VH-VL binders against Mucin-19 (Muc19). Designs and how they scored, part 15

Target 1, 175 residues: Mucin-19 (Muc19), of Mus musculus (Mouse) (q6pze0r851to1025)
Amino acid sequence: STCHVYGEGHFRTFDGESYSFDGLCQYTFLEDYCGQENGTFRILIESVPCCENGLTCSRKVIVTFQDQNIILQDGKVTAVQTAESTDCRERSANLYSIHTVGLYLIVKLLNGIILIWDKYTKVSVILDPSWQNKVCGLCGNNNGDLKDDFTTRHSSVAAGALEFANSWKTSQECS
Key: E = the ipSAE of ESMFold2; O = the ipSAE of OpenDDE; V2 = 0.75 times the mean of E and O plus 0.25 times the DockQ between their complexes.

## First folded at step 7 (VH-VL; framework fv_denrakibart)

Design k2 (from c8 with heavy chain N31D Q99H L104F, light chain Y100T; at its last look DockQ between E and O 0.25; V2 from the best seeds 0.00; counts 0 for: pae E 8.8 > 2)
Fold by ESMFold2, look of step 7:
Structure k2 (fold): chain C 175 residues (1-175), chain A 121 residues (1-121), chain B 113 residues (1-113)
Amino acid sequence: as target 1 above (175 residues)
Amino acid sequence: EVQLVQSGAEVKKPGESLKISCKGSGYSFTDYWIGWVRQMPGKGLEWMGIIYPGDDYTRYSPSFQGQVTISADKSISTAYLQWSSLKASDTAMYYCARHEYDWFTGYFDYWGQGTLVTVSS
Amino acid sequence: DIVMTQSPDSLAVSLGERATINCKSSQSVLYSEDNKNYLAWYQQKPGQPPKLLIYWASTRESGVPDRFSGSGSGTDFTLTISSLQAEDVAVYYCQQYYDTPYTFGQGTKVEIK
C-alpha cells in the first residue's frame, strides 16, 4: 500500500482517502507508536517554503529508527546520533540503503518500509501487507476501512481533515 | 498516432505575459508526463520541468523555479507554459515532450514542433 | 546537477564512413538495482525538434536505422553511426535521466566531409 503527499499539502492515505492540508509545522506522517510506548519508528514531515514566492519548494523528512534520525533535506540524506563511531558505513548498511534514480531518492529501511522522495514536495511511503493495522499518522491507519481514516492522535475519529491533521502536529508551540 | 501540437510563434515585449500550449493526441493524455525544454538561439537543450496531467503534480528545474508556470487542462488534453513577465533573455524555442509514466523513465519519446518566442530587448 | 560533456563539438565524416560521438557524465548514471544506464541520445536536424534515437544507453527506438548504436556504461558513453548517410547531418545530444534536473550534453554537430 502507498501513502503520499505533494504540492501544497495534497495527501492520499494508505486506504485511499484524499484530503488537503498545508500546515506550517512538523507533523507525524507515519508511525507505529500510535499511543503506545513500544513503537519502532516515526516519519515526520515539514513543508519548506520558497522565500521568493511563498509556495512550497520542498519537504523535509525525518525518520526516527533504531535511535537514529535519518534526515532527507536539501536533496541529501544525513544520519545523526551514530551508534558506532569507528565505522559509520557499517551502521548505515545495517539499518537502511539509499538509492537515487530518475526523479527520486529512495530510502529502504531494514524493516521493509520504503520511503520515496522526489527531492521537492512529493513524499511517498510504501508498506508491505505485514504493516496492516499497525500504523497511524497523516497517512491513516492502513486497516482497509475508510470510515476511520481520520483517527486522531488521541484515537477519536475527526469530522474533517483539519481537526485530524492538526492532531498530528508534534509540537503545541507551533502555531 | 501520437502527436504533440504546440501553439504558434509569439513576438512580445519585455514585461508582457504569455501562455503557450501543447495539445496531445493519439494516446491517454493523463497517463504520461509532459516536459518543457528550452533551446536558446544557437544553443543546446535545457530541461525546464514536467507535469503529470493525471493529478497536476509538477516539478521544475531549479533554474526555472519561480520563473515560469507549468500547468495542464486534462479535459482538452493540453499542457501550458506560462510567464507572468517576459524578459529579453526568454527569447528561445520552447518544446514540449512526452515521457512514460514509469517512475524511472525520463527520456522523451515524442516531441512537439516547437514554439518560437521572441522578446525584444 | 549531473554535467554531460560531449566530444567532439563537431565532426566531419565522409559518406559511408563511421562517426563516433562520446558523452561523459560527471557522475555515474548506472542504477545498481536494475543495472540500467539512464542515458538517451537524440538527433536534431536543422529546423526540426529533437528525435529520440537511443535510450537505456544502447536500446534503439523503434524506426531508428540499425546503423545507429549506443554503448558504454557508468560515466562514459558512445554513439556510433556505422555508415554515415547524407540524411544523418544533424546535431546529436546525450541526455541523462538518472537525477533531476535532467541534463543534456552541449551537442555534437555531424557534417559530411
Scores: ipSAE 0.012, ipTM 0.592, lowest interface PAE 8.2, mean pLDDT 85
Fold by OpenDDE, look of step 9:
Structure k2 (fold): chain C 175 residues (1-175), chain A 121 residues (1-121), chain B 113 residues (1-113)
Amino acid sequence: as target 1 above (175 residues)
Amino acid sequence: EVQLVQSGAEVKKPGESLKISCKGSGYSFTDYWIGWVRQMPGKGLEWMGIIYPGDDYTRYSPSFQGQVTISADKSISTAYLQWSSLKASDTAMYYCARHEYDWFTGYFDYWGQGTLVTVSS
Amino acid sequence: DIVMTQSPDSLAVSLGERATINCKSSQSVLYSEDNKNYLAWYQQKPGQPPKLLIYWASTRESGVPDRFSGSGSGTDFTLTISSLQAEDVAVYYCQQYYDTPYTFGQGTKVEIK
C-alpha cells in the first residue's frame, strides 16, 4: 500500500482517502507509536513555502528509525546518528539504504518501509503488507477501512481533514 | 492504437506568446507521463520536462525551468507547452512523448509527430 | 548532470554489414537494487520523430527488428545493427533515465557506404 502527499498539500492515505491540507507546521506523516511510548519509526513532514508567493516549494522530511535520523531537505539527504550509537557507520549501512533513481530519492528502511521523495513536494511511502493496522499519522491507519482514515492522534475519528491533520501536529504551539 | 498528435507548425516573432498542444488517444491519458523534448535545427534531443496529467505533477529540466510552462487538460487528453515570450533561440522542433507512470521508468515509447516552431524577426 | 557521449558521430556502413554505435555515460546508470541499466536507444529517420528501439539497455521494443540489439552495463553501452538495411539510415540516440535531468547522447548518423 502507498501513501503520498504532493503539491499544495494533497494527500492520499494508504486506504485510498484523498484530502487536502496545507499547514505550515511539522506533522506526523507516518509512525508506529500511535499514542504509545514505544515505537520503532517516525516520519515527519514540513512544508517549505516559497519566499515569493507563499506556495509550497519543497517538503522537508525527517525519518527517525533505530537511532538514526534521516533528513530530506533542499534536494538532499542527510543522515545523523543519535549519540547513543557507538558504531555509527556500520549500523547505518545495515539499517537503511539511499538511492537516487530518475526523479526520485529513495530511502529503504530495514523494516520494509520505502520512502520516495522527488526532491520537491512529493513524498510517498510504501508499506509492506505486514504493516497493516500498525501505523498512524496523516497517511491513515492502513487497516483497509476508508471510513476511519481520519483517526486522530487521540484515537478519535475526525469529522474533517483540518481537524484530522491538526491532530498530528508535532507541537500544539504551532498554528 | 496509441497516438500522440501535436498541433501544427508555428511561425512567430520574438516577444510573442505561444502554446502548442499534444493530444493523446488510444490509451488512458491519465496513467502515463507526457514529456516534451526539444530538437534545435540540426541538433540532438533535449529533455525539457514531464507532466503526469492524472494529478498535474510537473517536473522541468533545470535548463528549461522558468523558460516554459508545461500543462495538461485531462478532460480532452491534451498536454501543452507554452512560452510567455518567445526568443529567436526557441526555434526548434518540439516533440511530445509518452512514458509509463512509475518511479523508475524514463524512456519514451510513443512520440508525437513534432511541432516546428520558427521564431524570426 | 549525467553526460552521454556517443561514438562515432557518423558511421558509413555497407548494406548487409554490421553497424556498431557506442554510448558512454559520465556516471553509472546501473541501479544496484534491480540490477537494471537505465538506458534507452532511439532511432530517428529524416523528417520523423524518434522511435524507441531498446530500453533497459538490452530489451528490444515490440516491433523492432531482430537485427537491432543493445548491450553493455554501467557506463559503456553499445547498439548493434547486425545487418544494415537501407531503411536503417537514421540518427541514433542513447538516453539515460537513471537521474534527472534525463539526457541524450549527441547522436550518431548512420549512412550507407
Scores: ipSAE 0.416, ipTM 0.803, lowest interface PAE 1.6, mean pLDDT 92
ESMFold2 (binder alone), look of step 7: mean pLDDT 93; pTM 0.949
OpenDDE, look of step 7: ipSAE 0.312; ipTM 0.778
ESMFold2, look of step 9: ipSAE 0.011; ipTM 0.527
ESMFold2 (binder alone), look of step 9: mean pLDDT 93; pTM 0.949

Design k3 (from c8 with heavy chain Y101E, light chain Y102W; at its last look DockQ between E and O 0.56; V2 from the best seeds 0.00; counts 0 for: pae E 6.6 > 2)
Fold by ESMFold2, look of step 7:
Parts: sequence; structure tokens; C-alpha cells
Structure k3 (fold): chain C 175 residues (1-175), chain A 121 residues (1-121), chain B 113 residues (1-113)
Amino acid sequence: as target 1 above (175 residues)
Amino acid sequence: EVQLVQSGAEVKKPGESLKISCKGSGYSFTNYWIGWVRQMPGKGLEWMGIIYPGDDYTRYSPSFQGQVTISADKSISTAYLQWSSLKASDTAMYYCARQEEDWLTGYFDYWGQGTLVTVSS
Amino acid sequence: DIVMTQSPDSLAVSLGERATINCKSSQSVLYSEDNKNYLAWYQQKPGQPPKLLIYWASTRESGVPDRFSGSGSGTDFTLTISSLQAEDVAVYYCQQYYDYPWTFGQGTKVEIK
């Protein structure tokens, strides 16, 4: 299953719902926390506006996976290990791979998530079937049911895309 | 049988608008890229841009950015190439071609018959 | 942009003899992670659209005669027609799809001597 966003915030969820939302804050694209304290990853996105007209010129992607912060920005990927653990055996596993073909930069996570970025505005996520009904965020919940794709951070179903998408904003300070 | 059928030849004057079409059949139109390739008289091939009709994601060669618009109507399995104001230098043969189902990588495995566009006063 | 340069610009070859067309890219089109050369060859007969012959530098498209073969790696590639037939009179183009924008060589015209 695939979720993506491009351009001025044109989304398609894992279950096939299409909507437009062009907020300029940071939002949860996909995560497995979903109201729980113990998740394993987050994928956050930000639209980066053009200086003059405010239209989207690029996207920044932040992946938090185990002790790693993987940042896709400015046509590059940077991995920063957050020093949450001192156990070298647990930290030394190769938790992701990065490669480039054509315009795409591809990050494959050990947990079966594939992140694809065109170094511009298009961000795609592909999930292994094992993630069915285990995720949430702007990509929906991947449960095969279009009726609940607008499930907010608080587990209610929003009437429209604006309410849904704003519920996934990561900071109330941004507006 | 995969087939790309383009609209017929066009004779236009500078400043006129034009929209030519490419209708795909025999495959899942929304799961393959459609590229546009220009061939000026007596010249070689130039990639102009590409569209993924499934989500309308479009990229242009830098040489053609802002010169043309590529679009698609997936309800009728048709891709389009259009000009808002033609120039005499737009006189050429225009091909649509299908890119293999993979990522934004690829060769063009099926080609339309071409649309000859002639722009002269 | 990756510039694709073909040589020769034209060649004349007797029926049944070998025709060799070279294509050079301004940078490598070999992706080390999958070990594939992102290069294709097309044939364009007079009055017809291009037709795919070879992809991944050496893989022949279905329906393409065995006399067509592709070789090379990195920046240097060759299309070989092992025994030229009358129907092989055409212009041949190489194309890279390693990096955007996709680019074609300028073409090589093959004629019967």
C-alpha cells in the first residue's frame, strides 16, 4: 500500500482517499504511536515555501526510528543518532539503507517501511502488509476502510480534510 | 495489446493555443508514466516531460519548463500536451510514450504514432 | 544534464556485415547498488516513431531480432547489428535514464553501402 503527498499538499492515503491540505507547519505523516506512549517510529513532514509567493518549493521529511533521526532536506539525507542508548550491540544494527535512482532518494527501514522522496515536493511511503491497521497520521490508518481515513489524532473521524489534517500538527505554537 | 493513439496533425499560426492528445489502451493507464518527446524537423529526440496519470504528478525537462503544460484525464485514459501561445519554433513532431511501471526510472516501451504540429504565418 | 554522444553520425554497411554504433555518456549511468546500466537503444525507421530495442544496456526487448545486441558499462556503450538486413536502415538513438532529465544521443543513421 502507498501513501503520498506532492505539490501544494495533494495527499492520497493508504486506503485511497484523496484530499488537499497545504499547511505550513510540521505534521505527522505517519506513525505507529496512535494515542499510545510506546511507538517505534514517526515520519514528520513540513512544506517549505518559496520565499516570495508562499507556494511549496520543497518538503522536509524527518524520520524518527529507534535512536535515529533521519532528515531529508535540501536534496540530501542526514542521519543523526540520538544518544538515547549506550548499548552498542543494540545501536550498531544497520537500521536503514539509503539509495538513489533517477530523481528518487529511497530510505528503507528495517521495519518494512520504504520512504521515497523526489528531492522536491513528492514524498511517498510504502508499507509491508504487516502494518495493516497499525498506523495513523496524514496517510490514514491503512485498514482498508475509506470511511475512517479522516481519523484524527484523538481517534475521532473528522468531517473534512482541514479538521483531520490540523489534528496531526505536532506543535500548537505553529499557525 | 498496448496502444497509444495520438490526435491528428495540426497547422497553426504563432500565438494560437493548442492541446494535443494521447489515448492509452490495453493496459492500466493510471499505473504507467506517459512522457512527451519532441523531434524537430531533421533533428533528434528531446525529452520534454512526463506525467503519472494516477496522481497527476508531473515533471518537465528544464528546456521545456514553462513552455508547455502536460496533463491527463484518467477518466478517458488520455494524456495531453498543450501550448498557450505557439511559436514558429514549436514546429515539430510530438510523440507520447509509455514508461515502464517502475519508479521515475525508465525507458519508453510503447510509442504513439506522433502528432505533427506546424506553426507558420 | 547527462550528455549522450553517439559515433559515428552516419555509417554505411554492406548487407550481411556488422554495424557498430557507439554511445558515450558524460557521466556514469551505472548504479552500483543494483549493478544496472540505465541505458536504452531505440530504432527509428523513416516515417515511424522510435521503437525500443535494448534496455539496461544489454537486455533485448521482446520481438527484437537476435542480430541486435547491446554492450558496455559506465560511460561507454555499443549497439551491434551482427548481420545488417535491408529493414535495419534507420536512425538509432541511445538514451540514458539514470538521472533527470532523460537525454538522448544525437542519433546515428545506418544505411546500406
Scores: ipSAE 0.039, ipTM 0.615, lowest interface PAE 6.6, mean pLDDT 85
Fold by OpenDDE, look of step 7:
Structure k3 (fold): chain C 175 residues (1-175), chain A 121 residues (1-121), chain B 113 residues (1-113)
Amino acid sequence: as target 1 above (175 residues)
Amino acid sequence: EVQLVQSGAEVKKPGESLKISCKGSGYSFTNYWIGWVRQMPGKGLEWMGIIYPGDDYTRYSPSFQGQVTISADKSISTAYLQWSSLKASDTAMYYCARQEEDWLTGYFDYWGQGTLVTVSS
Amino acid sequence: DIVMTQSPDSLAVSLGERATINCKSSQSVLYSEDNKNYLAWYQQKPGQPPKLLIYWASTRESGVPDRFSGSGSGTDFTLTISSLQAEDVAVYYCQQYYDYPWTFGQGTKVEIK
C-alpha cells in the first residue's frame, strides 16, 4: 500500500482516504510508535514555502531509523548518525540505500519501507503487507478501513482533517 | 489509437494571458503523465513540466516554475498550459507529450502536433 | 543539472551510408538498481513534432525501422542509422530522464550529402 502527500497539502492515506491540510508546522507523516515507547522508525514532514508567492515550494522530510537521521531538503539528502553510534558510514550502508531516478529520490530502509521524494512537494511511502495495522500518522493506520483513517495521536477518531492533522504536530506550540 | 490533439496557433501581445490545450484520446487519460515541451524558433527542446491527471499533481522545471501554470481536466481528457502575462520571449512552439505510466520513467512516446505561440507588439 | 552534449551539431551522409550521432551526459544516467540507462532518442522532421526512436538507450520503439539502433552506457551514447534513407533527414535529440530536471541534447541535424 502507498501513502502520498503533494502540493499545498493534499494527502492520500494507505487505506485510500483523501484530505487536504495546509499546516506550516512539523508533522508525523508515518511512524510505528503510535503512543508507545517502543518504535523503530519515524518520518516527519515540513512544508517549505516559496519566497516569491508564499506557496509550498518544497517539503522537508526527516527519517529517523535506528541510529540514523536522514534529512531530505533542498533537493538533497543528508544523513546524520546519533552520537552513540560508531562507524556510521558502514552502518548506514546496511540500514538504508539511496537512489536518484528521474524526478525522485528513493530511500529504501532495511525494514522494507520505501520513501519516494520528488525533491519538491510530493512524498510517497510504500509499505509491504507486513506493516498492516502497525503504523500511524498523517498516512493513517493502514488497516484497510477508511472509517478510522483519521485516528489521532491520542488514539481517537477525529471528525475532520484539521483536527486529525493537528493531532500529529510534533509540537503544540506551533500553529 | 493514442492521440494528442493540441489547440490552434495563437497570436498575442505582451501582457496578455493565454491558455492552450492538449486533448488525449485512445487511452486512459488519468493513468499517464502529460508533459509540456517548449521549442523556441530554430532552437532545441526544453522540458517545462508534467502533470498526472489522475490526481492533478504537477511538477515544473526550475526554469519555468512560476512562469506558467499546468493543469488538467480529466473529465474531458484535456491538459492545459497557461500564462498570466505573456512576454515576447514566450514566442515558441509548445508540445504536449505523453509519458509512460511508470512514475520513474521520463521519455515521451506520443506527442501532440504542437501549438505555435507568437507574442509581438 | 545533467547536461547533454551531442556531436556533431550537423552531419551530412550519402544515401545508403552509415550515420553516427554521439551523446554525452555530464553525469552517468545508468541506474544500478535495474541496470538501465535512462536515455532516449528522438527524431524531429521539419514541421513535425519529435518522434520517439529509442528508449532505455537501446530499446527501439515500435514501428521504428531496424536501421536505427542505440548503444552506449553510463555517460556515452550513440545513435546509429546503418543505411541512411531520404526520409531520415531530420534533427535528432538525446534526452536523459535519470535526474531532475529532464534535459535534452542540443540536437544533431542529419542531411543527405
Scores: ipSAE 0.352, ipTM 0.805, lowest interface PAE 2.1, mean pLDDT 91
ESMFold2 (binder alone), look of step 7: mean pLDDT 93; pTM 0.954

Design k4 (from c8 with heavy chain Q99L T105S; at its last look DockQ between E and O 0.48; V2 from the best seeds 0.00; counts 0 for: pae E 4.8 > 2)
Fold by OpenDDE, look of step 9:
Structure k4 (fold): chain C 175 residues (1-175), chain A 121 residues (1-121), chain B 113 residues (1-113)
Amino acid sequence: as target 1 above (175 residues)
Amino acid sequence: EVQLVQSGAEVKKPGESLKISCKGSGYSFTNYWIGWVRQMPGKGLEWMGIIYPGDDYTRYSPSFQGQVTISADKSISTAYLQWSSLKASDTAMYYCARLEYDWLSGYFDYWGQGTLVTVSS
Amino acid sequence: DIVMTQSPDSLAVSLGERATINCKSSQSVLYSEDNKNYLAWYQQKPGQPPKLLIYWASTRESGVPDRFSGSGSGTDFTLTISSLQAEDVAVYYCQQYYDYPYTFGQGTKVEIK
C-alpha cells in the first residue's frame, strides 16, 4: 500500500482516503509509535513555502529509524547518526539505502518501508503488507478501512481533515 | 484490451481556448500514468507532461510548464490537455499515451490515435 | 536535460538486409541499483501513432517481431532490424526515461532502397 502527499497539501492515505490540508507546522506523516512509548520509526514532514507567494515549494522530510536520522531537504539527503552509535557508516549501510533515479530520491529502510521524494512537494511511502494496522499519522492506519482513516493521535476518529491533521502536529505550540 | 481514444481533430484560431481528451479503457485508469506527447508537422516527438489520475499528480516538461494544463477525470477515465490561448505554433499532432505500471518506468506501452490541432488565422 | 542523439537521420536499406540505428545519450541512463538501462525504442509508421518496440534497452515488447532487437548500455544503444521488411518503413525513436524530462531522439527514417 502507498501513501502520498503532494502540492499544496493533497494527501492520499494507505486505505485510499483523500483529503487536503495545508499546514505550516511539522506533522507526523507516518510512525509506529501510535501513542505508545515504544516505536521503531517516525517520518515527519514540513511544508517549505516559496519566498514570493507562500505556495509550497518543497516538503522537508525527517526520517528517524533506529539510531539514524535521515533528512530530505533542499533537494538533498543528509544522514545524521545519534550519539548512541560509534560505527556510524557501517550501521547506516545496513539499516537503509539511498537511491537516486531520475527525479526521485528513494530511501529504503531495513524494516521494509520505502520513502520516495521527488525533491519537490511529493512524498510517497510504500509499506510492506506486514505493516497492516501497525502505523498511524497523516497517512492513516493502513487497516483497510476508509472510515477510520482520520484516527487522531489520541486514538479518536476526527470528523474532518483539519481536526485530523492538527492532531498530528509534533508541537502544540505551532498553529 | 487496453485502448486510448482521443477526441477529434481541431481547427482553431490564435487566441482561442482548447481542451482535448483521451479516454482510457480496458485497464484500471487510476493506476497508470498518462502522458501527452507533441509532434509538430514533420518533426519528432516531444514529451509534454504526465498525470497520475489516481491522485491527479501532474508533472510538466520545463518547455511546456505554464503553456498547457494537463488534467484528468477518473470518473470517466479521461485525461485532458488544454490551452487557454492557442498560438499558431501549437499546430501539431498530440498523442496521449499510457506509461507502464511501474512508477519508475517512463516508457509508453499504449498510445492514442492522436489529435490533430491546427491553429491558423 | 539528457540529450538523445540518433544516427543516422535517415537510412535506406534493401529488403531482407540489416538495418542498424544508433542512439547516444548525453549521460548514462544505466541505473546501478537494478542494472537496467532506462531506454526505449519506438516505431512510427506514416499516419500512425508511435508503437513501443523495445524497453529496458533490450526487452522486446509483446507482439514485436523477432527481427527487432535492442542492444547497448550506458550511453550507446542500437536498434537492429535483422531483415528489413516492407512493413518496417517508418521513423524510429529512442527515448530515455532515466531522468525528467523524458526525452526522445530526433528520429531515424528507415526506407527501402
Scores: ipSAE 0.180, ipTM 0.730, lowest interface PAE 2.7, mean pLDDT 91
Fold by ESMFold2, look of step 9:
Structure k4 (fold): chain C 175 residues (1-175), chain A 121 residues (1-121), chain B 113 residues (1-113)
Amino acid sequence: as target 1 above (175 residues)
Amino acid sequence: EVQLVQSGAEVKKPGESLKISCKGSGYSFTNYWIGWVRQMPGKGLEWMGIIYPGDDYTRYSPSFQGQVTISADKSISTAYLQWSSLKASDTAMYYCARLEYDWLSGYFDYWGQGTLVTVSS
Amino acid sequence: DIVMTQSPDSLAVSLGERATINCKSSQSVLYSEDNKNYLAWYQQKPGQPPKLLIYWASTRESGVPDRFSGSGSGTDFTLTISSLQAEDVAVYYCQQYYDYPYTFGQGTKVEIK
């Protein structure tokens, strides 16, 4: 299954729902927490507008899994160990792999998630079948049912994209 | 037979708008990228940008970002290159070309005949 | 941006003799995951649009005469015309499609001596 966003906030969910939302805050694109403490990852996105016309110039992506923060911005990827280290590992081998071809920077995570970024506004996530019914966020819940794709952070089904998408904002301080 | 047929030559004055076209036939138009390439008189080839007509996703070379608009109308299998205000420096031959290997990257396997745009004051 | 530099800028070769055009990229265009060189060669005859000759550095496009061949890897590439014909008078361009933005070499004009 594939979810993506591009341009001025044009989304396609894993289950095929299309909607537009161009908020200026940080939002949960995809996570497996879904109201529980036992999650293993989050993927957050932020739209970065152009100064001269307010259109989206890029999209910043933050991936949290295990003790890693992987940041996609400015055409680059960096990884930062976020949790307090309990071992002095020389390198975090096999946690993820990165390669670039054509327009795309591709991050493959150990957990079966493939993140594809065009170094600009388009972010895509591909899930293998093991993630069915295990995710939530702006990408929907990947349950094969379009009727509840607008499930908010609080487990209610929103009537429209605006209510749905704003529920996935990570900080209520942002407007 | 794959064909890309471009609109005819244009003679314009600075400040005028222009939209030139590229009609694809003989293949599934929405499954291949279309790119635009500029060739200034006596000069080489410059990649301007590409569009995927299946979802209208578009990317521009940094040199052309904000200078032109690339669009497509998949109902008539046509891609467009558009200027809101032409400059004399826009005088060039403009080619459309189909990109083979349409997911990750590719090369231009079929080219249109070109559209000569002349902008003079 | 990946800069593509061709040499020579122009080349005069006698009919039936070998023509060799070099193309150098400012960084490798070999993709390690598929082991392919993301390089193409185009021919542009006078008054005509470009025509694809070679892709993946060495694969001839359908209908291209076998006197055209491509070689090289990484950053250094060569287009060879083994026996130059009159109809081969053209400008030849290399192009990388490894990384955004895609870029062309400046062109090499081939003439009959």
Scores: ipSAE 0.162, ipTM 0.682, lowest interface PAE 4.8, mean pLDDT 86
ESMFold2, look of step 7: ipSAE 0.156; ipTM 0.663
ESMFold2 (binder alone), look of step 7: mean pLDDT 92; pTM 0.942
OpenDDE, look of step 7: ipSAE 0.092; ipTM 0.713
ESMFold2 (binder alone), look of step 9: mean pLDDT 92; pTM 0.942

Design k5 (at its last look DockQ between E and O 0.06; V2 from the best seeds 0.00; counts 0 for: pae E 9.2 > 2, placed apart)
Fold by ESMFold2, look of step 7:
Structure k5 (fold): chain C 175 residues (1-175), chain A 120 residues (1-120), chain B 113 residues (1-113)
Amino acid sequence: as target 1 above (175 residues)
Amino acid sequence: EVQLVQSGAEVKKPGESLKISCKGSGYSFTNYWIGWVRQMPGKGLEWMGIIYPGDDYTRYSPSFQGQVTISADKSISTAYLQWSSLKASDTAMYYCARQEYDWLGYFDYWGQGTLVTVSS
Amino acid sequence: DIVMTQSPDSLAVSLGERATINCKSSQSVLYSEDNKNYLAWYQQKPGQPPKLLIYWASTRESGVPDRFSGSGSGTDFTLTISSLQAEDVAVYYCQQYYDYPYTFGQGTKVEIK
């Protein structure tokens, strides 16, 4: 199954719901925490403001997976370990891989998640079938039912995309 | 049913401007790339470039960079190919074609073509 | 740019016989991480736009007759029409989508002998 966002915040969920939302904050694109503290990954997105007269607009992606933070920004990918010990070393080669085909940068995680970025505004996530019913965020819950794709962070079904998307903001202090 | 419908044939003089169109229907227009392909009389196919209408991201073949402009108006599900100053060598059939965005760069649906004739 | 070269430029084949079209790329179009060849085949009948036949070198598009098959890997690819029908008279093009710019072969014209 595939979820993506592109352009000025045009989303398609895993279950096929399409909506538009271009907030200026950081949002949970996809995670497996879903109201609990024992999740294994998060994918966060931020839109970069754009301007009509040739100014760039883009999208920043932050992936938290095990003790790694993988950041897609400014056409580049960087990895930073998040460990409380002094022994953070080069273990990334066994946890994820980074590839390019055409204009795409592709990050493949060991957990069966594939992240595809065009180095600009389009971000796509492809899930291994084992993730069915196990995820939440702006990409929906991947349960095959469009009627609950607008499930908020607080487990209610929103009436529209604005309420839904704002519930996935990572900080309420951001306007 | 996925359809790409192009604007009609054009007869122009060298130095004139031209904008031809490609309207997509039967699918989510902003989820797919639109590519432009030139076929000169009696010749093969030449990839000119593509646009992603969702964010207007555009890539050109180096041989067409600066020669044409590819654009889209997502509010009416239409892609465009433009020349600011046509040359006789621009006489050709021009196709638009759809491709899946992800990492798939092949064209699954094609427009009917727009014949552009440039003669003095 | 990846150059795509087809052979032959034209061929004439009797109805019901096998037609074979070759396509060679100037560099590999096999992506080792997914083990897929980024190669497509198109059919263009007279007066019509091109039509997709094959993608990933060997996967038939839905609705394409099973007499069309693609094979090959890396730099050398083949389109085979196992039993040529009258409706198969066309020009056939290979196309790589491994890297920008995308490029087509020069075309192979298939005619009935």
Scores: ipSAE 0.006, ipTM 0.537, lowest interface PAE 9.2, mean pLDDT 84
Fold by OpenDDE, look of step 7:
Structure k5 (fold): chain C 175 residues (1-175), chain A 120 residues (1-120), chain B 113 residues (1-113)
Amino acid sequence: as target 1 above (175 residues)
Amino acid sequence: EVQLVQSGAEVKKPGESLKISCKGSGYSFTNYWIGWVRQMPGKGLEWMGIIYPGDDYTRYSPSFQGQVTISADKSISTAYLQWSSLKASDTAMYYCARQEYDWLGYFDYWGQGTLVTVSS
Amino acid sequence: DIVMTQSPDSLAVSLGERATINCKSSQSVLYSEDNKNYLAWYQQKPGQPPKLLIYWASTRESGVPDRFSGSGSGTDFTLTISSLQAEDVAVYYCQQYYDYPYTFGQGTKVEIK
């Protein structure tokens, strides 16, 4: 199953729900924490406006997986180890791989998750079937039920896209 | 003016370690990628890998993965290529070159090259 | 990996005549979204490092003489020297940067006939 975001905040969840949201904060696009402390990965997204017209020109993506932070921004990919690592220059080659095809940047995590970024506004995540009903965030819960895709950070079902998306802000101070 | 200046020629024996350098100047070193290219005697160019000095993120060609280590010291605008144990087959000219973006993978500026000779 | 194959391996051309080098990729290096070919050409003179001549298959790098031109799309590319000069004696390489690992052609040696 695949989740997409593109343009000025057009989303399509794993279960096929479509909605629009153009917030300027940082949001949880996808994770497996879902209110627990024993999660394994988190994908965050931020809209980057154009300098000229204020429209969304790109999306910054931050992938946290084990002791790695992978940052997709400004057409580049950077990776930083978290404080749990002993050597900041060491990379865990087996945790993820990165491929570039044209403008596309593809990050493949060891856990089977694939992230695709076109260096602009489009971000896609592909999940193996094993991730069914094991994720949450703006991409939904991937349980095959479109009706509960708007499950919030608080495990409630939001009535609309705005409430749903706002619940996945990484900080409530951002508006 | 953008320049990449590499360390001098090296003559080594098999089993020895080696670290060659590439110093960038005339531009923001941390905002561009540095690649390494091997050219064996009388042969063509081989892409080895690249590094982003901003955070030391590296990418290797599968052929060179685990065979060499690419690193950088941004404080002195220098990139490195190193071997833990040289082989005779490592004898080659090694070039460093500048790359603007990871997806814009052509090299616009090149170092003068470092000749590495490995023989018994 | 994308394999780059140049032809011919060597070329002898008279001064003032046209030199044509071909480069073929094992798969297309044309990106449909921006309609650009992720293909570069380099010149390497004896005892010197490579020099960038062309990028995006047909865009000349600054300072490169007009007699050098790149053409082609998809999998077939051509570097043309319209009027060969003495200083053009070198080995020329094509390179794809469409996909990792980046790969070079085997090179074409251009000499004066």
Scores: ipSAE 0.018, ipTM 0.569, lowest interface PAE 8.8, mean pLDDT 90
ESMFold2 (binder alone), look of step 7: mean pLDDT 95; pTM 0.963

